# Designs tried in a protein design chat: VHH binders against o75319. Part 14

Target 1, 181 residues: o75319
Amino acid sequence: GNHIPERWKDYLPVGQRMPGTRFIAFKVPLQKSFEKKLAPEECFSPLDLFNKIREQNEELGLIIDLTYTQRYYKPEDLPETVPYLKIFTVGHQVPDDETIFKFKHAVNGFLKENKDNDKLIGVHCTHGLNRTGYLICRYLIDVEGVRPDDAIELFNRCRGHCLERQNYIEDLQNGPIRKNW
Below, E stands for the ipSAE of ESMFold2; O stands for the ipSAE of OpenDDE; V2 stands for 0.75 times the mean of E and O plus 0.25 times the DockQ between their complexes.

## First folded at step 5 (VHH; framework vhh_4orz_3)

Design m3 (at its last look DockQ between E and O 0.02; V2 from the best seeds 0.00; counts 0 for: pae O 14.0 > 2, placed apart)
Fold by ESMFold2, look of step 5:
Structure m3 (fold): chain B 181 residues (1-181), chain A 118 residues (1-118)
Amino acid sequence: as target 1 above (181 residues)
Amino acid sequence: EVQLVESGGGLVQAGGSLRLFCAASGFIFSSYYMAWLRQAPGKRREWVALITSGGSTDYADSVKDRFTISRDNAKNTVSLQMNSLKPEDTAIYFCARHYWDSDLGDYWGQGTQVTVSS
């Protein structure tokens, strides 16, 4: 069905660009069929996403969709010039090494192809928080050498919500560095 | 309607080569990452190669340096050149408009069989 995801209304639609990075995080946009169950101020469609990004004077160059489902919106609802990549990511558990590798590969490929512009990588899961925050922080720690606490603080501040899953936080802070290849 | 149609499969002996083709329609091809996936009998589907909208490529370790993915945005096609084929490359090969890592994927085509014998 068209049920609004649990707690989805509790989260800001789009965060702020994370300084020193190409990342911006947001919650899953919902296609028009969901709007019957939303007040006007609660709506956040794929079109609303792009409008909010433009209002921040930014431009998306890639969307990485971490959701485990395809029911929230269709890729056709996105502008035809913006690449879209789905990486099926199981929630509630620390992502496995293959998922982490696929995320790193997608980011590194984007940065190489977009080295001469300032376009952003938009990343979302259902709420744009736990899976999204984990993978962004894992990238910053493993690839960019950012200290775990600094990566988490930066994500939390720019997303406007703190990471909630304790097992993710503990793995970022105390777990092993993951191989980049 | 999104449609992906694979072709070019067949029977080859080990060490041989094949070139696979994928014709795409029903979407703005140049805006999407494209991938080749494969599924051997009794195995889960796995990704093989990826090409970004900008033309950068990546490969599974098992096919690296033997397979080459390419795209032609003017003709809405993706190709996979497969060299130095091994029996373990035997599989149904699927074209996808993005890569996936689970059985939940939708390829929009029937796939093309590649069989490598000794």
Scores: ipSAE 0.000, ipTM 0.190, lowest interface PAE 13.4, mean pLDDT 85
Fold by OpenDDE, look of step 5:
Structure m3 (fold): chain B 181 residues (1-181), chain A 118 residues (1-118)
Amino acid sequence: as target 1 above (181 residues)
Amino acid sequence: EVQLVESGGGLVQAGGSLRLFCAASGFIFSSYYMAWLRQAPGKRREWVALITSGGSTDYADSVKDRFTISRDNAKNTVSLQMNSLKPEDTAIYFCARHYWDSDLGDYWGQGTQVTVSS
């Protein structure tokens, strides 16, 4: 059904662009059917997402949805000009190599096709924190050569919340680099 | 179809000022970096100024602190304010849609002539 995800209200709806990158993280927007269960100020729809991004003087060029469900909103709720990519990502466990590769491939493809603009890659899971943070950081570490602690700090600061999953943090800090291709 | 139309060029004395304009159409203007280029007689086209979608700017060393690039996303225009002009600034100036793999952009207009006399 359209039950509000647990602790969804506890997180800022949209983070800030990560300096030096094209990434911005946000929590999952909820389609209109969820609004009846929310106070007006708690509502965060796909439309609200784009409004908030605009308020930051930014534009989304791609949305990567990492949730493991399709009940929160429909791709049709998004502007046709913004591609939507679903990467079903299981929560609580470190994403497998295939998931990591899919994410990296999508990001690299976007960057290749968008070298002439400053559009952002919007990434979200349910809370836009753990799975989202892991994959963004994994990309920065493996592809961009960023120090793990620097990547994590940057993500946390820009998202406005810190990664919570210890296994994700440990894997980022001490785990092996994953194949990029 | 992508179109860029420059205007505002002319003859000016050294030390003078000139403002160039560019009208863009055929693409989502607000999403793209825009640049000004110039080509002097007998020289290669060179990058002059850049402005990001968000309004951040960058300049060639030769024009830094003298030129200012700006954009109006509502009107799909990009401008170049040129102050303290020098004879060496004489060139055809082009408005260009920026592409990271090339400082010269992927599209540019017909250009506008700027002539600075001694």
Scores: ipSAE 0.000, ipTM 0.216, lowest interface PAE 14.0, mean pLDDT 92
ESMFold2 (binder alone), look of step 5: mean pLDDT 83; pTM 0.838

Design m4 (at its last look DockQ between E and O 0.21; V2 from the best seeds 0.00; counts 0 for: pae E 7.5 > 2, placed apart)
Fold by ESMFold2, look of step 5:
Structure m4 (fold): chain B 181 residues (1-181), chain A 118 residues (1-118)
Amino acid sequence: as target 1 above (181 residues)
Amino acid sequence: EVQLVESGGGLVQAGGSLRLFCAASGFIFSSYHMAWLRQAPGKRREWVALITSGGDTDYADSVKDRFTISRDNAKNTVSLQMNSLKPEDTAIYFCAREYWDSELGDYWGQGTQVTVSS
């Protein structure tokens, strides 16, 4: 499809690397067919993503796509050397334990295989904010032992936008620690 | 209280057509984007079609040019016209209200079964 996601233009394309982690968050890149409805400065293609990462002196080693659709771009639009993983994630409810486990498993696998480099895990949903922020924070809390408020504040600062869904924020702050298997 | 009630499902031969309906209540319908989702046996739910509050539409590639989503703000309804149906379109179809930043919406109904025989 040619229709851009609602409010997509309102979000910064790519955040900053989250210090002390291997994460970077971004909004969904849009394949070239969307550019008819975008000003040049609004464009954010898969190529633009990699250019912006390189401009930060970083390198992606994995992309985790949390969307349910293929209409935004295809994995073939990414460099063949960058692994791509899709984890279908419901966008308005706290992700279930299976989804959280898949995310944790993917991150832990990446960290093991990439212990001798500094490549980043790129994570996105549609806007790179709510689902993305929830799963990154869930990982930091459950696996790395980060305090909930510290994880949320780190994500918000580095993404450049605050998490907005209250049910996600409440689950991160007040919910139980999830099992890591 | 938000309610979404799907109807119009049934059994149809391949190549046939069905029209699904969704009756919405409990919110300001004209202010929300609406979507259709589907879930085939043993598969995850997938997005099928979207119609914005302003009337713009978008479709999954697998149904593009065969399905048409529409809305009637006066009747608080969303419709999905499904033409040239294929056996792989067999699924439970759900009407969903989109909340910003969501691909599956924030509410969906019980669904209506569509079965396409070969």
Scores: ipSAE 0.013, ipTM 0.343, lowest interface PAE 7.5, mean pLDDT 86
Fold by OpenDDE, look of step 5:
Structure m4 (fold): chain B 181 residues (1-181), chain A 118 residues (1-118)
Amino acid sequence: as target 1 above (181 residues)
Amino acid sequence: EVQLVESGGGLVQAGGSLRLFCAASGFIFSSYHMAWLRQAPGKRREWVALITSGGDTDYADSVKDRFTISRDNAKNTVSLQMNSLKPEDTAIYFCAREYWDSELGDYWGQGTQVTVSS
């Protein structure tokens, strides 16, 4: 269906590149069929995403879609030159070890194959905040050894919104490091 | 106010069947995806079945081919037909609105108890 996600309009469409990383977070872009339910200034399509990234003098090299649905947009709506990866991630709950591993594996694979450029890893869920922030922070903490509070602060600052779900925050701050292999 | 009310639970023998119902109110029902969740004693809540606003369905591996989720938009109801029930299906079952994709709110009812005896 074409139902606009709840509170989707409340969030900035695209964040900023996270300094020292290749990550950029954004809310889910919506395909054209959603535009009839939005004011012109509220519209955020796959095309709009790429335009906004370009305005920041950046380039996307990979999109990781963490939504648990396929109703928002199709991979065909993206340029063929940008790989698209779907990782179905359930909301509300802390991602399981398999989901975390899939994310880490995808990121590591991208970094290995893209050493010769500075293209970004675009990550989004519905709002580009909680699931997105958790997995990015989890990667920074587990793989790059960043302090949990530093990772969270960095993500929040760059996304322009703060992680909202306490269970995600608590797991990042106090939870165990997840297996990297 | 969003309200979800589950019914239809009970005690059944292994191999038996139950049909659960969920009555929804307080929102545009036809616009939302719906799900059934369950929580067994001492275990985390897990999703069981999903149905999109468009009528597409998905199931947990543990219940595939045994459970069927359906919806009636005219009546604002979601149903779960449970066949070939097993003792491991014993749990409190909850009806939920967009549980699997939403991050900002938990909308489910009080649940209905399903007990499957050996």
Scores: ipSAE 0.032, ipTM 0.384, lowest interface PAE 4.2, mean pLDDT 91
ESMFold2 (binder alone), look of step 5: mean pLDDT 83; pTM 0.843

Design m5 (at its last look DockQ between E and O 0.53; V2 from the best seeds 0.00; counts 0 for: pae E 4.2 > 2)
Fold by OpenDDE, look of step 5:
Structure m5 (fold): chain B 181 residues (1-181), chain A 118 residues (1-118)
Amino acid sequence: as target 1 above (181 residues)
Amino acid sequence: EVQLVESGGGLVQAGGSLRLFCAASGFIFSSYWMAWLRQAPGKRREWVALIDSGGSTDYADSVEDRFTISRDNAKNTVSLQMNSLKPEDTAIYFCAREYWDSDLGDYWGQGTQVTVSS
């Protein structure tokens, strides 16, 4: 189906690169079948994503899709040169240890294989905010040793929207460090 | 306290019909889009039908033209009319305030069993 996600239009399509990291967050791009339900200026397709990234003088090296559905776009809609990774992530609860580990492993693998370039890790969920922000911040906190409040502030500033879910924020600030292996 | 209570499930023969109901309470019902989800044994939970606050609907390809989702904001209820049922429709069906892919939603009921025999 092509039901527009609730409040999807309320969020900026693409954030900014997070300084000191290879992360950039964005909301889910929607395949062409969704365009009939959107005003032209509201449209945000996979093609639009890459155009916006290019406008920032950046290049995507990996896309991590955290949505829990496959109805928004197909991997075939992406350039063949950009790897696509699906990590099914429930949207209303703190990601479990397995999900966190999958994310960390994917990021670490990318960084290991891409030491010779400056390509970005594009991360998105539905709105590119809560799930996306949590996992990026979780990585920064657990792997990079960043203070929770600093990680959250950095993400919020770069995404252009603040994390909204208190359970995510609380877990980042006061929750246990998750094992990296 | 947010509550969602599903009902209407049961055993039905292939080609038959069922109507599921969901009673919602503990939140401003009219402000939220609602969904039906289902989970078959050994399979991942999947969305079946959506209805936004304005009454617009969407359906999974597998149930399109067979299922109809509707809501009554005065009664705080969501319904799923299921026609031309198939054995592959067998699953536990859940009513959700927002389905699992939403960063904003967080509630669904205990579910109701639907079994379609061949």
Scores: ipSAE 0.034, ipTM 0.442, lowest interface PAE 2.8, mean pLDDT 91
Fold by ESMFold2, look of step 5:
Structure m5 (fold): chain B 181 residues (1-181), chain A 118 residues (1-118)
Amino acid sequence: as target 1 above (181 residues)
Amino acid sequence: EVQLVESGGGLVQAGGSLRLFCAASGFIFSSYWMAWLRQAPGKRREWVALIDSGGSTDYADSVEDRFTISRDNAKNTVSLQMNSLKPEDTAIYFCAREYWDSDLGDYWGQGTQVTVSS
């Protein structure tokens, strides 16, 4: 199957680097087989992703893929020199503690190994918004001590779209403290 | 409130056919994309077939031309006609409601077992 995810066309492909962080968020890139269903200006392939990042004078050092499927693209579509990590993240529901811990572990590992460069962590789910925004904000809140409303505002501004899932927003603002492990 | 109830599973010989049904309630059925998923023993749940709100369909490569998804908006049902069944089609089959912010749907039923014997 190469069915375009619903509303995928409605979102900006790539956001801006979040100042003071190493994060950049984007929607899922779609491999070339999907392009029959897309106008040329709607295309956003793995190669298009790297072109857009380069246009911002940035470089990806890790891609964290939060989708709960493998049908959108394959890691082989990415440059072999860019590490790729899949964290299967169930949509609609606040991510469970194991998922949150995996995300924190991956980010902390990247920051340690890349302290002497300025490469970015690219994070995406299907639309690059709700799951992506939740986990980035959860990291900023729990690990960096950022206030929930400040984390959410930063994400929304840099992504170019606001977080939409109220259960995610409420968990970020008022939810349980999570261990960082 | 959302409820999806699958039926029609069973044991069938290779080469045979089955038709699965899903009864939906608790939401405006005609507004949602619907899907069939399956989970074989020891495997991750995978997508099988999709039908959008406009009736357009899509299929996993492994089942294309053998399976047909359809929907009846008047009865709030979705079905999966499975022809030329193979042992590798053995799985629990789930009816799912798609949600645009999810890869495998936001609600699914308890599933119905399909077993294909040689």
Scores: ipSAE 0.215, ipTM 0.599, lowest interface PAE 4.2, mean pLDDT 89
ESMFold2 (binder alone), look of step 5: mean pLDDT 82; pTM 0.831

## First folded at step 7 (VHH; framework vhh_4orz_3)

Design p1 (at its last look DockQ between E and O 0.19; V2 from the best seeds 0.00; counts 0 for: pae O 6.5 > 2, placed apart)
Fold by OpenDDE, look of step 7:
Formats: sequence, C-alpha cells, structure tokens
Structure p1 (fold): chain B 181 residues (1-181), chain A 118 residues (1-118)
Amino acid sequence: as target 1 above (181 residues)
Amino acid sequence: EVQLVESGGGLVQAGGSLRLFCAASGFTFSDYDMAWLRQAPGKRREWVALITSGGSTDYADSVKDRFTISRDNAKNTVSLQMNSLKPEDTAIYFCAREYWDSDYGDYWGQGTQVTVSS
C-alpha cells in the first residue's frame, strides 16, 4: 500500500504568499489512496490545496512539482486551468545548474505570460521546504537581486518552517550565482 | 559511510525472470525504508518498489503483480524478484535508502543493468 512520506504530517500544508513575489510554497498533496492511512484532519489532497489557497484569497496560476516521484498525485487531479510543471529534483542535494535553470525559466515564462493578473506560482517538493525553499530563494537571489539572508528569512517566515538543510543554506549564502538564461 | 551495492542484473528474454540484490552497510538497516529505482535510456529515474522498515510494500503500477520486493534485516539486504519481464523494463536498477524526503538524505548505489530482449 501507499506509504506516507516521512515527517510529512509535521509540516503546515500551505504557506503564505511571499510578499513582493508571486510564490507560495506547500507540501505535496496526496491523492485519495493515501487517505486511509491518515486521520481526517491530516488529509491534504489536491482539492484541499485549492481550497486552502482560496481561503487566502489567492489563486494558483502554476504548480511546480519538484518531487522525484509521481506517486503522490496526478496532474489530472488538478484543474485544467492551472498548468502543471514537473521538475524532477533529487532531495538533499543542491540542485544542479540545469534544474535551477529550468526552474528560473519556468518562473520567468509564467511572469511574462501573467502580467495582467496576480495568480501565484505554487511550488512544492515533499515537504515544501528544503528543495522548494532553495529554488525559490535561488531565484530571488539570482534574478531579483535579493540578499541571501533576506530571501531565506522571507521564505521561512512565509512557509512557517525554516530551511533545514545546511548545504542549501550555505549555497544560497555563499555559493555562486547561477545562469539565468 | 552509507553504502548500497546492487547485483543480479543481466540479459534476459521477454517473459523471463531476474532477481536483484542489494547489500547495505553503514547504517542501521532495520530502521530505514528501502526502495528500488530504475532509469531507462533517455528517461528519468523512476520509482519501482518500496519496502518499509515495518515490512509493508508498494509498487509502481507498471510493475505491480510482476515484481516483488523483500528485505532481510539480518543480512542487511533488499531483493527485487522480477517476473514476466518486458522490454520496457530495460533499465539500470538502483537500490535506494530513504526514498522519501528525510533528514538523512537519499542514497543509492551504482546500479545494476537489466536488459530485456524481445
């Protein structure tokens, strides 16, 4: 049967919009088949994601899925009006330049096409924290010129959890700028 | 140091069977979920099977009812019995620890090549 990801229950399902950005981070929603292993209050489905976003008076315009598997939910579980992008991202390792570039390209493309609205870019990995936080912060640092510590603080505050991986934090603070285009 | 060493791969005809093995060391094996992953040529690495520390199993839809994952905690080994093999199963197979996002990271070995001929 389906296995709930380690520590998945420990993280807030959805963060808050990051002020000054179009980003919102959340943990991976789980399809219905996982619900039998969860208490009702622990359940977080694709439908629940959209409900929670609406409760914040926001709207998702793009979902970027950074998980390295496809077992959690299917793109078909999402509304057709919200594009879904999969970027397979290995956990615990600093994403490679290709992954970073793919993320930046996707974000920039979205922003170019969505200048007329305020829809959000939803980003998630398993917990919506480390991989998610790194790539969002990497974008803010490399593309928006945000100070690393400011980017990290902003993400942590909005996600409701702090980046945990020291290698990610160190790379953000002291690592080189990656190619944007 | 965490080490995972895969073995048992080879060339087999469609419909045939193979059994893969993984020897684990460098950590308390019985405390961790173990998985098999595979990567076909030109494709991304994908999850194949999982066995929890408690012995529960799960499979990708593509291999369900054909593959069986098992573990021996006394020997620190994970196995993958692959039956009714298909050309689509051709890939490098990897043994992985902590497939789920965790504080301990995801580890896998160098892999073992499985080739299924039509």
Scores: ipSAE 0.019, ipTM 0.353, lowest interface PAE 6.5, mean pLDDT 90
Fold by ESMFold2, look of step 7:
Structure p1 (fold): chain B 181 residues (1-181), chain A 118 residues (1-118)
Amino acid sequence: as target 1 above (181 residues)
Amino acid sequence: EVQLVESGGGLVQAGGSLRLFCAASGFTFSDYDMAWLRQAPGKRREWVALITSGGSTDYADSVKDRFTISRDNAKNTVSLQMNSLKPEDTAIYFCAREYWDSDYGDYWGQGTQVTVSS
C-alpha cells in the first residue's frame, strides 16, 4: 500500500545544497493518494519538492531514487521533464559494491553532461538520511578525497538531520576506500 | 505493538513439501506488503518472496516455480507453499513487513526452522 512510511513525518522534507558539491538530499516525495493520511503541513508531493528547490534558488538536473519500492510516486508525476534514475538500494545494510558503483557512475555521468550549468543532483531514499547519506558520503570520500568525518558532518549539516545507523557510520569512518567508478 | 509469528516449519525429505504460515497483528495488515526471507547456517539473510497489498507477487530466482506466497487479509496471515524442497532450502524462514525499504520500520518474526534432509 499507501501507508505513510514509519518516521517519515519526523524529517525535514528537503535539505540544503551541500557547498562545494552538486548534491541536495530529501526524503521521498509522496503522490497525492497518500495525502488523505497527512495533515496539510505534512504533505510533501513531487510538485512540493520542485517548489521547495526553486525557493532555494536552485534547479534539479537529475533525481536519483534509492528506494526499493515503486509505491511512493511515479516518474510521470514529476512536474517537469527531468532525468530520473532508480537505483534499488536495500535498507538495513551497507550498500554492496554494485550499488555503490551504479551511484558513482550516475554522478560522474551527470557531472560531465552538466559541467556548463549549476543544476543539482537530488538524492533520496525513503527518509533521505541513512542510505542517501551513506552513498553521498561514499562518493565524496572515494571520488573527491574528502575525509570521512568531514563528509559526514557536511551531509548532516546540509540535510538537517544526522546519519543514524551505526553500521553505515562505521563503514564510512573505518571501511575500505572503494575504487570502483 | 507489531507482531509477526511464523509457524509450519519442520523436517522434510528432499522433494517434499511444506507450508509456512505467518500470523500478523498490531497493524492494518491489508495496507502492507509482506515478504518471506530466509537465513541458512553461516549465510546472510536473503529474500525469498514478496506479496504486495494488492496481491502482486515476486520471487527469488532460486525458488521461482517451486514456492508460492499468498495472503489472507481476513485472517491477517501470509503463507509460503514450498514444493520440491532441496537440501539448500534448509534455513530459518522469517516473515517480514515492509520488504527492505526502511532503515527503521522493518519487522521480522522469530522465524521457523525448515530442514530438508537428503
Scores: ipSAE 0.198, ipTM 0.524, lowest interface PAE 3.7, mean pLDDT 88
ESMFold2 (binder alone), look of step 7: mean pLDDT 83; pTM 0.838

Design p2 (at its last look DockQ between E and O 0.65; V2 from the best seeds 0.00; counts 0 for: pae E 2.9 > 2)
Fold by OpenDDE, look of step 7:
Structure p2 (fold): chain B 181 residues (1-181), chain A 118 residues (1-118)
Amino acid sequence: as target 1 above (181 residues)
Amino acid sequence: EVQLVESGGGLVQAGGSLRLFCAASGFTFSDYDMAWLRQAPGKRREWVALIYSGGSTDYADSVKDRFTISRDNAKNTVSLQMNSLKPEDTAIYFCAREYWDSDFGDYWGQGTQVTVSS
C-alpha cells in the first residue's frame, strides 16, 4: 500500500554532505503514488531528491537503499547514470556483520571507481537517520579511524537530525570494530 | 487502535509441527507487510518470516524451507506454519506490522510461547 511511513514527514528530506567524506544522507523518496496522501510541500520524490542535491551543487554517484521494503520507489525511477544498490537492512537492531560488510564493500568499491570525480554516496533508510547513520558512522569508525563521538556528531550535524536509537549509539561508541574484509 | 493477537504456541517435540495465528485489527490489513518475529531467552528479537502486502514472502535462513508464512486479507490474519521444529526454535513468537523496516513505532502482539523439546 501507499501509506506514509510513521514520522516520515518530520525529517528533513536531504541532509548535507559530510565534510571530509563522500556521504550524504536523506529520507526515502516516495514515488508518485504516495503524493495523493501528501501536501504538495511534503512531497519528496526521486526527482525531488536529485533536484535538491543539485541545489547543493552536488551530484550523486551512488544510491544505497537500506530499506527492507520495495514499496517506496523503483530503481527505474532513478537516472540510469546513477547506480542503485539495495542492502536490505532490518530496522531497530544493530546490523549484522554481513550487512556491515556489504555496506563497506559497496562504499570502498565506489571510492575506488570514482577517484576522478567528487560524486556523492547517497544513503537512505526510511527516515535516513538510524540505520543510515549507524552504517555511515560504522564505516567512518572502522575504515577511516574516526572517533565514534566525532563520527556521530558529524553525521547528526549534517543530517540535521540526531541518531535516536540507543542500541546503535552504544554499539558505535563501545562496540567492537567490525572486519573490513 | 492497532491490535495484534498471537495464538497457537505450545510445547512440541523436536521434529514436530505447530501453526501460529495472528489476528489483526485497527488498520487496513491488506495495505501492510506482516512478519513473524521471535525472541529466545537471552537473545535479541529476530524476524523469521515476512509476507508483503502483495503476497510475496521472505524467510530467515534459519527457518527457510521449514516455515511458511501466509495471510488471509479477508480475515485479517497472518499465519506461520512451522515444520521440522528444532530446540533452537524455542522462543516467544510475535506477529508484527512492518517492524523490520520501521525506525519508529513497534506494532506487535503479546506473543505466543513456542517450546521445542529435544
Scores: ipSAE 0.310, ipTM 0.684, lowest interface PAE 1.2, mean pLDDT 93
Fold by ESMFold2, look of step 7:
Structure p2 (fold): chain B 181 residues (1-181), chain A 118 residues (1-118)
Amino acid sequence: as target 1 above (181 residues)
Amino acid sequence: EVQLVESGGGLVQAGGSLRLFCAASGFTFSDYDMAWLRQAPGKRREWVALIYSGGSTDYADSVKDRFTISRDNAKNTVSLQMNSLKPEDTAIYFCAREYWDSDFGDYWGQGTQVTVSS
């Protein structure tokens, strides 16, 4: 791909750690081939991601990539010490139960394996907002018992941008609890 | 104005073949990943095949080894060769520009009906 994802420049690269959780959300990093279309200050590569996490005094222990495409960066661009998991998640539609289960399974596995450290789960889709926010909030609601509005508020504040898709917000607020973890 | 126009759908017997075509206009076609999606009655829209701007491809497990996606950047077209068709492949098929990875707007055509008889 030669094109920058639509509206990608409008979003902060990396959010802040969500207090009381192990989550941090970010937009998709773009491999070096995209940099010809970006001003230097607009660049956000896989290396930039790790530098920004380190600048927050945090460490990634897992990256969950929710995108369908493989054109943004390759897993080989990440440090070998950080596990990478791709969970193909269709945009525009509330994720199906199988996708939600895969996400919860990955999070639960990470938390058990990392209960003795403070490493973070990094989650991204293309913009690090709608699909990312939905799955993080779905986990907090279903598994941790967080109130829907509290989960949404926490995500919005820490990401630095509000969830935008109404079908996701409506499902989080009024949809069924999914007990698939 | 972005336009995607699908064609080539129809009625076919199980085990048969169809080739779908998508004509694209209104954008720099070679810059975008393209896909075929499908939606059967009462079901969620699902991706079928992806072709990346660089030419690499990816397929849903249910169609792997039976379907082939291709693109022609000179003609701004995407094609889907569908072999060994099954009744479960019955759906409206949509050509899409990055729909599945977009958080904003819908970028697909009107669709073309494929019906596979048993």
Scores: ipSAE 0.276, ipTM 0.578, lowest interface PAE 2.9, mean pLDDT 90
ESMFold2 (binder alone), look of step 7: mean pLDDT 83; pTM 0.846

